# Ledger of designs, part 19: VHH binders against FYVE, RhoGEF and PH domain-containing protein 5 (Fgd5)

Target 1, 194 residues: FYVE, RhoGEF and PH domain-containing protein 5 (Fgd5), of Mus musculus (Mouse) (q80uz0r647to840)
Amino acid sequence: RALVIAQELLSSEKAYVQMLQHLSLDFHGAVLRALENVEQEGREPLAQEELRQGLRELPAICDLHQGILESLEQRLGDCGEGQPQVADIFLAREQEFEHHAAHILQFDRYLGLLAESCLLSPRLATTVREFEQSSQGGGQSMKHRMLRVVQRLFQYQVLLTDYLNNLCPDSAEYDNTQSALTLISKVTDRANES
Short names: E, the ipSAE of ESMFold2; O, the ipSAE of OpenDDE; V2, 0.75 times the mean of E and O plus 0.25 times the DockQ between their complexes.

## First folded at step 21 (VHH; framework vhh_7uia_1)

Design k1 (from j3 with E108G; at its last look DockQ between E and O 0.69; V2 from the best seeds 0.69)
Fold by ESMFold2, look of step 21:
Structure k1 (fold): chain B 194 residues (1-194), chain A 123 residues (1-123)
Amino acid sequence: as target 1 above (194 residues)
Amino acid sequence: QLQLVETGGGLVKPGGSLRLSCVVSGFTFSRYWMAWVRQAPGKELEWVSSISSGGSHTYYEDSVYGRFTISTDNAKNTLYLQMSSLKPEDTAVYYCARESVYMRSEYGYFDHWGQGTQVTVSS
């Protein structure tokens, strides 16, 4: 049933936004503090600038998904009857989604830059280790937790495919969902190509 | 129904190799991120490796990088973990898991698990 799957899309988007907000506040702050310590140690500015640029996108990614969440809440908040209509939420944001999705897919590169910086700075390494022990650690490595940022795009593919399979094939929502899947798959296909 | 069944564990001397297999049924596993997770005696669960849906990207915890290789065979619905240069510290129960499409509390990051296979590395 399509409505149940659309409600799961909403519920998981809410959790994703909450995760992004926590990472944006805690992770971003911890790394910025650690980068100030690396600047005191005189490490090369180019590597620092690459890492900062990667981290700057996290608030913008959070803002994009907050918008998606708000639209999903509006579309599904009072509607329990009839077929849901959510696919256009993604289609309306095609260009900004593709821009931010490129930065989401680069997140493993940013983890690599952070790891390299930790080798150069024991203070940064200690700060990252302390972050891993935060209340959100929960037995999961920081690397795996941050990979969850990337996984959302692939989760959309799963959720929207299941959603599509429960829509009337002649409905406009079916066609729009196919288009949304094409948009998301185009982005994730770039991740699958080196 | 959904099932994940691990095999290939056993006793191995340090420096040895093992290949773990996880046969999947009840879902199209190529659509999901899959993972290996391990738990050493008295320790918390530890993420070991993940593979993206479709199999194009692999990720490893630092302690196993360069020694372990995650892979899939979609025709057999099977996830693999090739382990080499095994150390006593790799002794654990190894679980095959499907990464969740939901953001839940602790251990809600994986929504389906196998029962695990024991790997023991000792001389």
Scores: ipSAE 0.512, ipTM 0.751, lowest interface PAE 1.7, mean pLDDT 80
Fold by OpenDDE, look of step 21:
Structure k1 (fold): chain B 194 residues (1-194), chain A 123 residues (1-123)
Amino acid sequence: as target 1 above (194 residues)
Amino acid sequence: QLQLVETGGGLVKPGGSLRLSCVVSGFTFSRYWMAWVRQAPGKELEWVSSISSGGSHTYYEDSVYGRFTISTDNAKNTLYLQMSSLKPEDTAVYYCARESVYMRSEYGYFDHWGQGTQVTVSS
């Protein structure tokens, strides 16, 4: 049963990484290009810089989850029908999850700035609209897609909890999974301190 | 069996208020992100608002920000959407939806939703 849950974790990670790649590579890049034009117009340079800083976390978060995906694929491919080891994948990346904390804390601010910037720049507005209309997003708004990055940590809490409940309590993986859950909870709780 | 039942819709004048409710059964919704979505005539499904499992995080689409409030009552397994300063463009069927954990839903980011409740804003 633990293996089945781990496989669901892998499957969901694949889908999530695909979405995240689209955000990081296409959306992020397009917005930065559009913002360069806004800066040339001399409009609210500080606000634009704050927006760029907020969006900067996306590539780092994408790299994090690409690594998680690769590790999950390797671990689940190697274990066959045996007990998988997946908890340490998260524990090894504790520092990288700080990008998620930053994303959560800055979410409303930089997306608000983006919305305001779209009012000032038709080009930026068009860029965002085109992204929202892209086939990979299933019609979801840019803001909701960005929210999925926040939600992924909470998804880990659900998945890893279910995983934990199907592990032997005396196993090393059980202890590591508890540690992983604690790690993720710390990141999500930090967002509440803002 | 998972079930979501929306109530509270109706006809209101511009500037009016409505409170939508969604009663959830068949799962512990305190473990999941919940959302309100809406579909206007001839338009695609639109995300309106989401709330985290503990209720500590709330998010809104730009068009409803400052006017709508999402909340939960875990004791009653109920999701709420308080709508104020309603506009004609808010006219739609509103659905209560569970955010997907497994990212494999045929309906995008949501894996379950109710039958919806009609909200009409008209003079």
Scores: ipSAE 0.854, ipTM 0.921, lowest interface PAE 0.6, mean pLDDT 91
ESMFold2 (binder alone), look of step 21: mean pLDDT 83; pTM 0.850

Design k2 (from j3 with S53P; at its last fold request DockQ between E and O 0.72; V2 from the best seeds 0.77)
Fold by OpenDDE, fold request of step 25:
Structure k2 (fold): chain B 194 residues (1-194), chain A 123 residues (1-123)
Amino acid sequence: as target 1 above (194 residues)
Amino acid sequence: QLQLVETGGGLVKPGGSLRLSCVVSGFTFSRYWMAWVRQAPGKELEWVSSISPGGSHTYYEDSVYGRFTISTDNAKNTLYLQMSSLKPEDTAVYYCARESVYMRSEYEYFDHWGQGTQVTVSS
């Protein structure tokens, strides 16, 4: 059963990465280009810089999850029908999850800045609108799509817990999975400390 | 069998308040992000608000920010949406939705919905 859960983890990671790539590659790029124009017009450069800094987490987070996906594919491909080893995939990337922490902590701020900037820049507003109206994303708002990035850590909590519940308690993977869950929880809890 | 049951909708005047409730069953409530979404006539489904398991994180659509409050009572397996300063543009069927964990596609945000409750804001 643990293998089945791991496969579900992989499947969900694939779906998530696809969604995230749209944010990181399409939306992020388009917004940055639009912001460049705003800056050239001399409009609120400090706010724009803060927004840029907030948005820079997207590519980093995308890279993180692409790595996770690649590792999951490799591990599950290699284990056949045996016990997979997936918990260490998360543990090895503890530092990278700081990007998620930053994203969570700054979420309302930089999205607020984005919203404000859209009021000042029709071009930026159009960029955001076009992204939201794209076939990619299921018609969800940009903010909700961005929220999905936050939610992914919580999804890991569920997925890894299910995984844990199907592991032998005396196994190394069990202990590692607990550690991974602790890691994820620490990241998600940081938002509450701010 | 998963079930979400919304209640609390109704007719209110602009500036009025409503409190929606959603009782969930068939799954561990505290494990999932929960959301309110709404659909107005002729409009697409719109995300309104989401809340993390345990309620530590809440997020809102910009148009409802400061007016709506999402909350949970895990002991009652109930999701709430307190709506204040209601506007005609808030008129819609409001759905309680479970946010997907086991994503089947990049487009899957919600995996289960209630039947919805009608909220009408009109003079």
Scores: ipSAE 0.884, ipTM 0.941, lowest interface PAE 0.5, mean pLDDT 92
Fold by ESMFold2, fold request of step 25:
Structure k2 (fold): chain B 194 residues (1-194), chain A 123 residues (1-123)
Amino acid sequence: as target 1 above (194 residues)
Amino acid sequence: QLQLVETGGGLVKPGGSLRLSCVVSGFTFSRYWMAWVRQAPGKELEWVSSISPGGSHTYYEDSVYGRFTISTDNAKNTLYLQMSSLKPEDTAVYYCARESVYMRSEYEYFDHWGQGTQVTVSS
């Protein structure tokens, strides 16, 4: 039961890393290229710089989750050896989750700036639409795709709670999972406080 | 039994208002991101709006921003979509959905769905 949920954590982490790579490298890069043209036309430089910096946390978030994925892949290669052990993967990376908090605090403003900038720049609006069409799997809203970066820690709260409920309460992994949940909750609580 | 049930659809004139409700059961509603998604006949599914578990963050597709409001009542396990200034292009089946947690690909956005409620905006 616990092993099944740990494997779900692994599979969802793979999907998340794939999404991060597409957003961090492809989408953000396309936005930066579009902004170079607007900047050259002498328009609002401050708003352009703020928009340029709005996804600056994505590379660090991607690195964090690549490390988590690698650790999960290594740990879950030992099928059938009793209870899985994954909670320390999160505990070892407590400081790195601050990149999520920083991103969440800026995210609402970034979305507003992007929407406003698309109204003022047909080239930027075209860039966003073209990226929505370039991904395998169709014409999904870019705003919704970007929102999923924010959602991962909330997903961890659900996954780790389900995992905890399937561990032996007197095991070290149970205690470590409680600690991991506390760590994740502190980050999400801080981000929700405005 | 996990269940999401939408109500509140109907026929509305352009410029009118409508409130959709989605009653959920079978899971801890307050732990999940929830969304509204719509599909016009013969068209692809379109994300409309999402709300965070605490209700502190709401997000909207650009075409509905300023006209639609997503909200929750956790005591009633109910998700709402208040729709105002309705246009003919808002005509669709509207679904409430739970944003995915257990997923196999980056494109698996929602893991549970309601049956949908029809909204028709016509003169």
Scores: ipSAE 0.680, ipTM 0.843, lowest interface PAE 1.1, mean pLDDT 84
ESMFold2, look of step 21: ipSAE 0.643; ipTM 0.830
ESMFold2 (binder alone), look of step 21: mean pLDDT 83; pTM 0.850
OpenDDE, look of step 21: ipSAE 0.878; ipTM 0.938
ESMFold2, fold request of step 25: ipSAE 0.604, 0.592; ipTM 0.811, 0.803
ESMFold2 (binder alone), fold request of step 25: mean pLDDT 83, 83, 83; pTM 0.849, 0.846, 0.848
OpenDDE, fold request of step 25: ipSAE 0.871, 0.877; ipTM 0.933, 0.938

Design k3 (from j3 with S105P; at its last look DockQ between E and O 0.76; V2 from the best seeds 0.71)
Fold by ESMFold2, look of step 21:
Structure k3 (fold): chain B 194 residues (1-194), chain A 123 residues (1-123)
Amino acid sequence: as target 1 above (194 residues)
Amino acid sequence: QLQLVETGGGLVKPGGSLRLSCVVSGFTFSRYWMAWVRQAPGKELEWVSSISSGGSHTYYEDSVYGRFTISTDNAKNTLYLQMSSLKPEDTAVYYCARESVYMRPEYEYFDHWGQGTQVTVSS
């Protein structure tokens, strides 16, 4: 039962990493190149620097989740084992989740700055529209897709709670999973306070 | 039995208001992100608004920002969308949906949907 939920954690992590790679490598790079064009045209540089700073969290978030995915694949790739052990994968990465907290705090602000920058740069506006309509974008709202970056920590809370409910309460994995949930909750709570 | 049921749709004049409700059952409502999604005639589904589990974060598409308010009442297992300053372009079937937690390789974003409620904004 616990193994089934751990496998869902793995499969959803694969999908999440694919989404992050598309956002981090393709979208982030295209936006940065377009922002260089706006600066060459003599437009407001400080608002663009704020956007640039906020988008820097995406590559770090992608790197974190690539590491989590690799660890999950190593622990669960064979399947058919007894009780799984995955909670320590999250516990080892507490400081790296700071990038999620920063992204959550700045999410609406960064999307607002992106919209404003699109008004200043037809090239950027075209780049964003083309990204939204690409095969990887699937026609889905860029704002909602970026929101999925925020949602992952909350998804972990659901997944790890279900996982916990299927572990032996006196096992080390049970204790570690409780600690992982506490860690994730601290990150989301810190972001809520602004 | 997992179920999402929308109510509160109807015909309203431009500038008017409506409150949509979505009563959910069969899952622990407060653990999941919830959303409103709409579909105008002949158009694709359009995300309207999302609310985080526990209600601390709300998000809106740009065209409804400042006019629509998403909220929850966990005691009643109910999701709301308060719509004001309604425009003819808001005419659509409105669905409540649960944001998926088991993200699939095909980028499935919502795993459960209501049947929808019609909102028509017309003079």
Scores: ipSAE 0.537, ipTM 0.777, lowest interface PAE 1.7, mean pLDDT 81
Fold by OpenDDE, look of step 21:
Structure k3 (fold): chain B 194 residues (1-194), chain A 123 residues (1-123)
Amino acid sequence: as target 1 above (194 residues)
Amino acid sequence: QLQLVETGGGLVKPGGSLRLSCVVSGFTFSRYWMAWVRQAPGKELEWVSSISSGGSHTYYEDSVYGRFTISTDNAKNTLYLQMSSLKPEDTAVYYCARESVYMRPEYEYFDHWGQGTQVTVSS
């Protein structure tokens, strides 16, 4: 049943947004504060700026998925037992998914810079370590947690495909879901273009 | 029934190489990210590497970057980890793991893994 899949999408989005908020608000904020101290030391200014630019995508990605979550909640709350309308939620945000593309393309670079910066700044290293040890992350490394942001798009591919397989092929939602899948695939394939 | 079986572990000298294999049954790689994780004695489980379905995206933890290579053979339903320039600190039980497709509040990164294979790097 398509509705059941949509409900799973909503449930997983709630959990994902919670994780993403922790990355965007706590990790991002803490790292930026630590980097300010590194700048005062006059070390690797260009590398630091590149790192900041890479990490800047996190708040944008968080905003994107917060919007997706809100829309999913509204759509599934309104449809009752009827056919949900969820595919357009993704289609309406095509431009915002460019932040994901940037995240994927620059992933190894800015996380590498972060690692290097940690070698130069004990304070930054401590900040990252403390975040990794936080209870919300299950003890996983920062890099692996950041990877979950990439992986979420692939989760959409799975969820939307399952959703598609439970829709009437003659429905508008079917066509829109196909379009949404194409959109997500374009974003995930962008890393291969570089 | 889902099953992951790791092989290829053993004793190797520093600077040596090993190739780990993980044969998967009960599902296909087409829908899932796969990962290698390891646990050293007295340490917590550590993520080592992940690969996307289809193999187009690969990622590594910093400590193994440039030394380890993750790959898949979909025809054989097998995940690989080529390890080179091995170090004593690479000593651990290595597990093949399937990345979770669905996010949950409890936030588990992996939903299935094998029994593991021992890798020991020692002079």
Scores: ipSAE 0.843, ipTM 0.916, lowest interface PAE 0.6, mean pLDDT 91
ESMFold2 (binder alone), look of step 21: mean pLDDT 84; pTM 0.855

## First folded at step 22 (VHH; framework vhh_7uia_1)

Design l1 (from i1 with S53P; at its last look DockQ between E and O 0.76; V2 from the best seeds 0.74)
Fold by OpenDDE, look of step 22:
Structure l1 (fold): chain B 194 residues (1-194), chain A 123 residues (1-123)
Amino acid sequence: as target 1 above (194 residues)
Amino acid sequence: QLQLVETGGGLVKPGGSLRLSCVVSGFTFSRYWMAWVRQAPGKELEWVSSISPGGSYTYYEDSVYGRFTISTDNAKNTLYLQMSSLKPEDTAVYYCARESVYMRSEDEYFDHWGQGTQVTVSS
C-alpha cells in the first residue's frame, strides 16, 4: 500500500517536473530576454532587477525537483514489490528547499513587478501572453502557473502523509517520513511567518 | 462520492456584490488547495483565486485583486468567494475546483469540479 502511494508520488513528480521545465527553460528564458530589451530602453532598471532576482529561484527549484524525480525513479525501480525508501530523498535536500521558501516569500512581489513591467513593455507583455496561451499551460495565467510551484510543497504534505499512514510505525522509513514532513512544513511555515 | 456544489450566482448590476459558496463532500476539505475558476462565453477557462489548506495563503488573478476575497470554513466544508465591485467582464460561469495533488499531466491543475454557478453582471 505504501508502494502504491510512492508510485503516485513519482507519477505526480514527473508531471510537476515537466511543468517546471517549461517555467524554468522556456518562460524564464523568454522573460529574461524581454527584460534585457526593457533595460536597453532605460525603463525601471531597479524594478527589473528585483523581478529578475525573484525569478532566479525557478532554475534552482527545477534542478531540485529533477533530482527528486531521478531519485524517486531509481528507488522505486529498485525496490520491486518491497518497501520503498523515499523519505530520505527529501531529507537530503533540506538546504535546496530554501529556494521554495524564497519563492513563496517573494511571490506577490515579483509577480506584481512582472505585471507592472508588462504594462511598460509590450514585448514582455506579449512574451507572457504567448506563454499563457501555450498548450502546456492549458490556458492558465502565468500567476496561477507560478503558484503551482508554491502548491507543490503542500502536495508533498498530502502525499507524504498518506505515505506515512501506510507505513509500519516502528520502521525507519516511518520516522524518516515524519522528518520529511517536518522539513516541508518548516518551509511552508517560514513563508507565513515572514 | 466526491462532490462540489456551487451556489450564490445570479444577476447583479455593475458595482454590485455577490457571495458564492461551494460545499464540498467526499474528501477532507482542509487538506487541499481550493480554487475558483470562471468561464465566460467564447472564452477559455480562467483561474480566479486559490486558497491554501487552512486558509493561510490566498492568491488572486490580477483582474480581481482587491475586489474578490476567497475564504473557507472548514467546519462547514465550504469555500467562499466574496465578489465586490463587480464588472460586466466578470460575467461567467464560476466553478469551484480542487487543485490536483496527484497530477497526471503537467496541465492538470484541477482534479474535481463543481457544476458551476452563473454570474451575470449587467446594467
Scores: ipSAE 0.890, ipTM 0.942, lowest interface PAE 0.5, mean pLDDT 92
Fold by ESMFold2, look of step 22:
Structure l1 (fold): chain B 194 residues (1-194), chain A 123 residues (1-123)
Amino acid sequence: as target 1 above (194 residues)
Amino acid sequence: QLQLVETGGGLVKPGGSLRLSCVVSGFTFSRYWMAWVRQAPGKELEWVSSISPGGSYTYYEDSVYGRFTISTDNAKNTLYLQMSSLKPEDTAVYYCARESVYMRSEDEYFDHWGQGTQVTVSS
């Protein structure tokens, strides 16, 4: 049943937004402050300048998903009646998904820049270790946590494919879900082909 | 019916190599992120490596980078971890895991696990 899958999309989006909030509001801010302090104390290495520029995508990604979550919550209240209609939530945000494309295309570079920046800044390295220690999730690797940012779009492909397979093929929601999958696949295909 | 079965663990001397395998069934293997996760004696679970759907992108925890290689063979529905330059601190049970799609909390990174294979690095 499509409704069950749509409700699982909602609950997993809630969990994803919680993760993004910790990364984009807490970790990202601490990293940017550590990078600014290096600038005040001397010449900033090129790697740290590029990392700062790339991290500007995280707030936009967080805003996108907060909007998706709010729309899903409004659309899927605790009511088991009727046909679910959620695909347009993604279609309406095509331009905002371009922030994911930029992040996905630069993801390996950002991880390398973070690692290099930690070698050049003991303060940054300490900030990363402290964040790894303090988060819920038992000290999971910062790399793996950041990888979750890009994994969400691949998760949508699985979730929306399962959803599509449980919709009536002649329904408008079926057509809209196909369109949403196409939108998301454009982003993930760029990441796979880099 | 999801099944993940690890093999290839064993005893090896420091500096040695091992190749772990994980045969999967019950899902379309090539559509999910897959990972290796390990647990040393008395320690918490530690993410080791992940591989993207289709196998094009790989990621490693810093302590294994350059020594371990994750790969897939989609024709065999098998995930691999090639481990080289093994150290005593690599001693752990190694688990094959599927990265979560239907998360219940922000801390639910993996939704399906194998039973693990023991790797012991000792002189």
Scores: ipSAE 0.568, ipTM 0.782, lowest interface PAE 1.4, mean pLDDT 81
ESMFold2 (binder alone), look of step 22: mean pLDDT 83; pTM 0.847

Design l2 (from j1 with S53P; at its last look DockQ between E and O 0.84; V2 from the best seeds 0.77)
Fold by OpenDDE, look of step 22:
Structure l2 (fold): chain B 194 residues (1-194), chain A 123 residues (1-123)
Amino acid sequence: as target 1 above (194 residues)
Amino acid sequence: QLQLVETGGGLVKPGGSLRLSCVVSGFTFSRYWMAWVRQAPGKELEWVSSISPGGSYTYYEDSVYGRFTISTDNAKNTLYLQMSSLKPEDTAVYYCARESVYMRSEHEYFDHWGQGTQVTVSS
C-alpha cells in the first residue's frame, strides 16, 4: 500500500515537473527577454529588478524538483515490490526548499510587479498573454500556473501523510517521513510568520 | 461518492453582490486546495480564486482581485465566494473545484468539479 502511494507520488512529480519546466524554461526566459527591452526603454528599473529576483526562484525550484523526480524514479525502480525509501529524498534537500519559501513569500509582490510591468510594456504584456494562451498550460492563467508551485508543497503534505499512514510505525522510513513532513510544514508555514 | 454542489448564483445588476457556496462531500475538505473557476459563453475555463487548506493562503485572478473573497468553513465542508462590485464580464457559470494532488498530467489542475451555478450580471 505504501508502494502504491509512492508510485502516485512519482506519477504526480512527473506531471508537476513537466509543468514546472514550462514555467522555468519558456515563461521565465521569455519574460526576462521582454524585461530587457523594458530596461532599454529606461522604465522602472528598481521594480524590474525586484521582479527578476522573484522570478529567479523558478529555475532553482525546477532544478530541485528535477532532482526529486530523478531520485524517485531511481528508488522506485530499484525496490520492486518491496518497501521503498523516499522520505530521505526530501530530507536531503532541505536547503533547496528555501527557494519555495522565497517563492511563497514573494508571490504577491513579484506577480504584482509583473502585472504593473505589463501595463507599461506592451511587449511584456504580449509575452505573458501568449504564454497564457499556449496549449502547454491548458489555458490556465500565468498566475494560476505560478500558484501550482506554491501548491506543490501542500500536495507533498497530503501525499506523504498518506504514505506515512501506510508505513509500519516502527520503521525507519516512518520516522523519516515524519521528519520530511515537518520539513515541508516549516516551509509552508514560513509565509504565515512573515 | 465525491460531490461538490454549488449554489448562490443568479441574476444581479452591475455593482451588485452575490455569495456563492459550495458544499463538498466524500473527502476530507481541509486537506485540499479549493478553487473557484468560471466559464463564460464561448470562452475557456478561467481560474478565479484558490484557497489553501485551512484558509491561510488565498489567491485571486487579477480581474477579480479586491472584489471577490474566497473563504471556507471546514466545519460545514463549505467553500464560499463572496462577489462584490459585479461586472457584466463576470457573467459565467461558476464552478467549485478541488485542486489536484495526484496529478496525472501537466494540464490537470483540478480533479473534481461541481455542476456549476450561473451568475449573470446585467443591467
Scores: ipSAE 0.892, ipTM 0.943, lowest interface PAE 0.6, mean pLDDT 92
Fold by ESMFold2, look of step 22:
Structure l2 (fold): chain B 194 residues (1-194), chain A 123 residues (1-123)
Amino acid sequence: as target 1 above (194 residues)
Amino acid sequence: QLQLVETGGGLVKPGGSLRLSCVVSGFTFSRYWMAWVRQAPGKELEWVSSISPGGSYTYYEDSVYGRFTISTDNAKNTLYLQMSSLKPEDTAVYYCARESVYMRSEHEYFDHWGQGTQVTVSS
């Protein structure tokens, strides 16, 4: 059962990376270009800079998950007869999950800044609507799509708990999976404390 | 057997209120993000609101913000949507949904759905 759950982790990670690539490469770029027009007009530079800073976490989160996906593909692509070993992939990237912590802590603020910026910039409002309606956006709300970025660590908690429950308690992978869950929980708990 | 069962829909005049309920069974409700999603006649599905495990984070689409409140009662395994200041534009089938964890596509946002409850806002 552990191998099946690890392969589900891989499959869901691939879908998540595809979503991040659309947000990080397409949406992020379009928003930055729209913000340049607002700054050229000289209005609300502080709010625009805070929005820009928050959006910069998306490329870092995308890079993190591209690395996780690559490692998962390498570990699970050819090897399928033994017990899976994937927990160290998360443990090796502990500091990189701080980009998620930063994003979670600021998410409500950046949603508000985006909405406020759209009121001040018809160009930005149009950019957001066009992305939502594009094939890359899949016809889904931009707010909900951005929320999915936040939700991934909570999804890992479910996925890795299911994985853990199917590992031998005496195995190193069991211990490492517990450590990975602790790492992820510290990131999500930090957001709750602020 | 995993089930999501919505109740509380009905006919209401503009400006009125309704409270939708979704009773959940067959999974550990408190571990998942839950959502309300609606489909107006002839329209595509529209995300309305989401709530985090434990209830600490709530989010709303702009068109319902300030009028709708999502909440949970974990002891009853029940998700709620309190709707107020209802408008004819809110007329739709409202679905309770669990947000995906085991997904195969970036567009697979929800993995389990209720049957829906009709909300009609009309004079």
Scores: ipSAE 0.608, ipTM 0.805, lowest interface PAE 1.3, mean pLDDT 82
ESMFold2 (binder alone), look of step 22: mean pLDDT 84; pTM 0.855

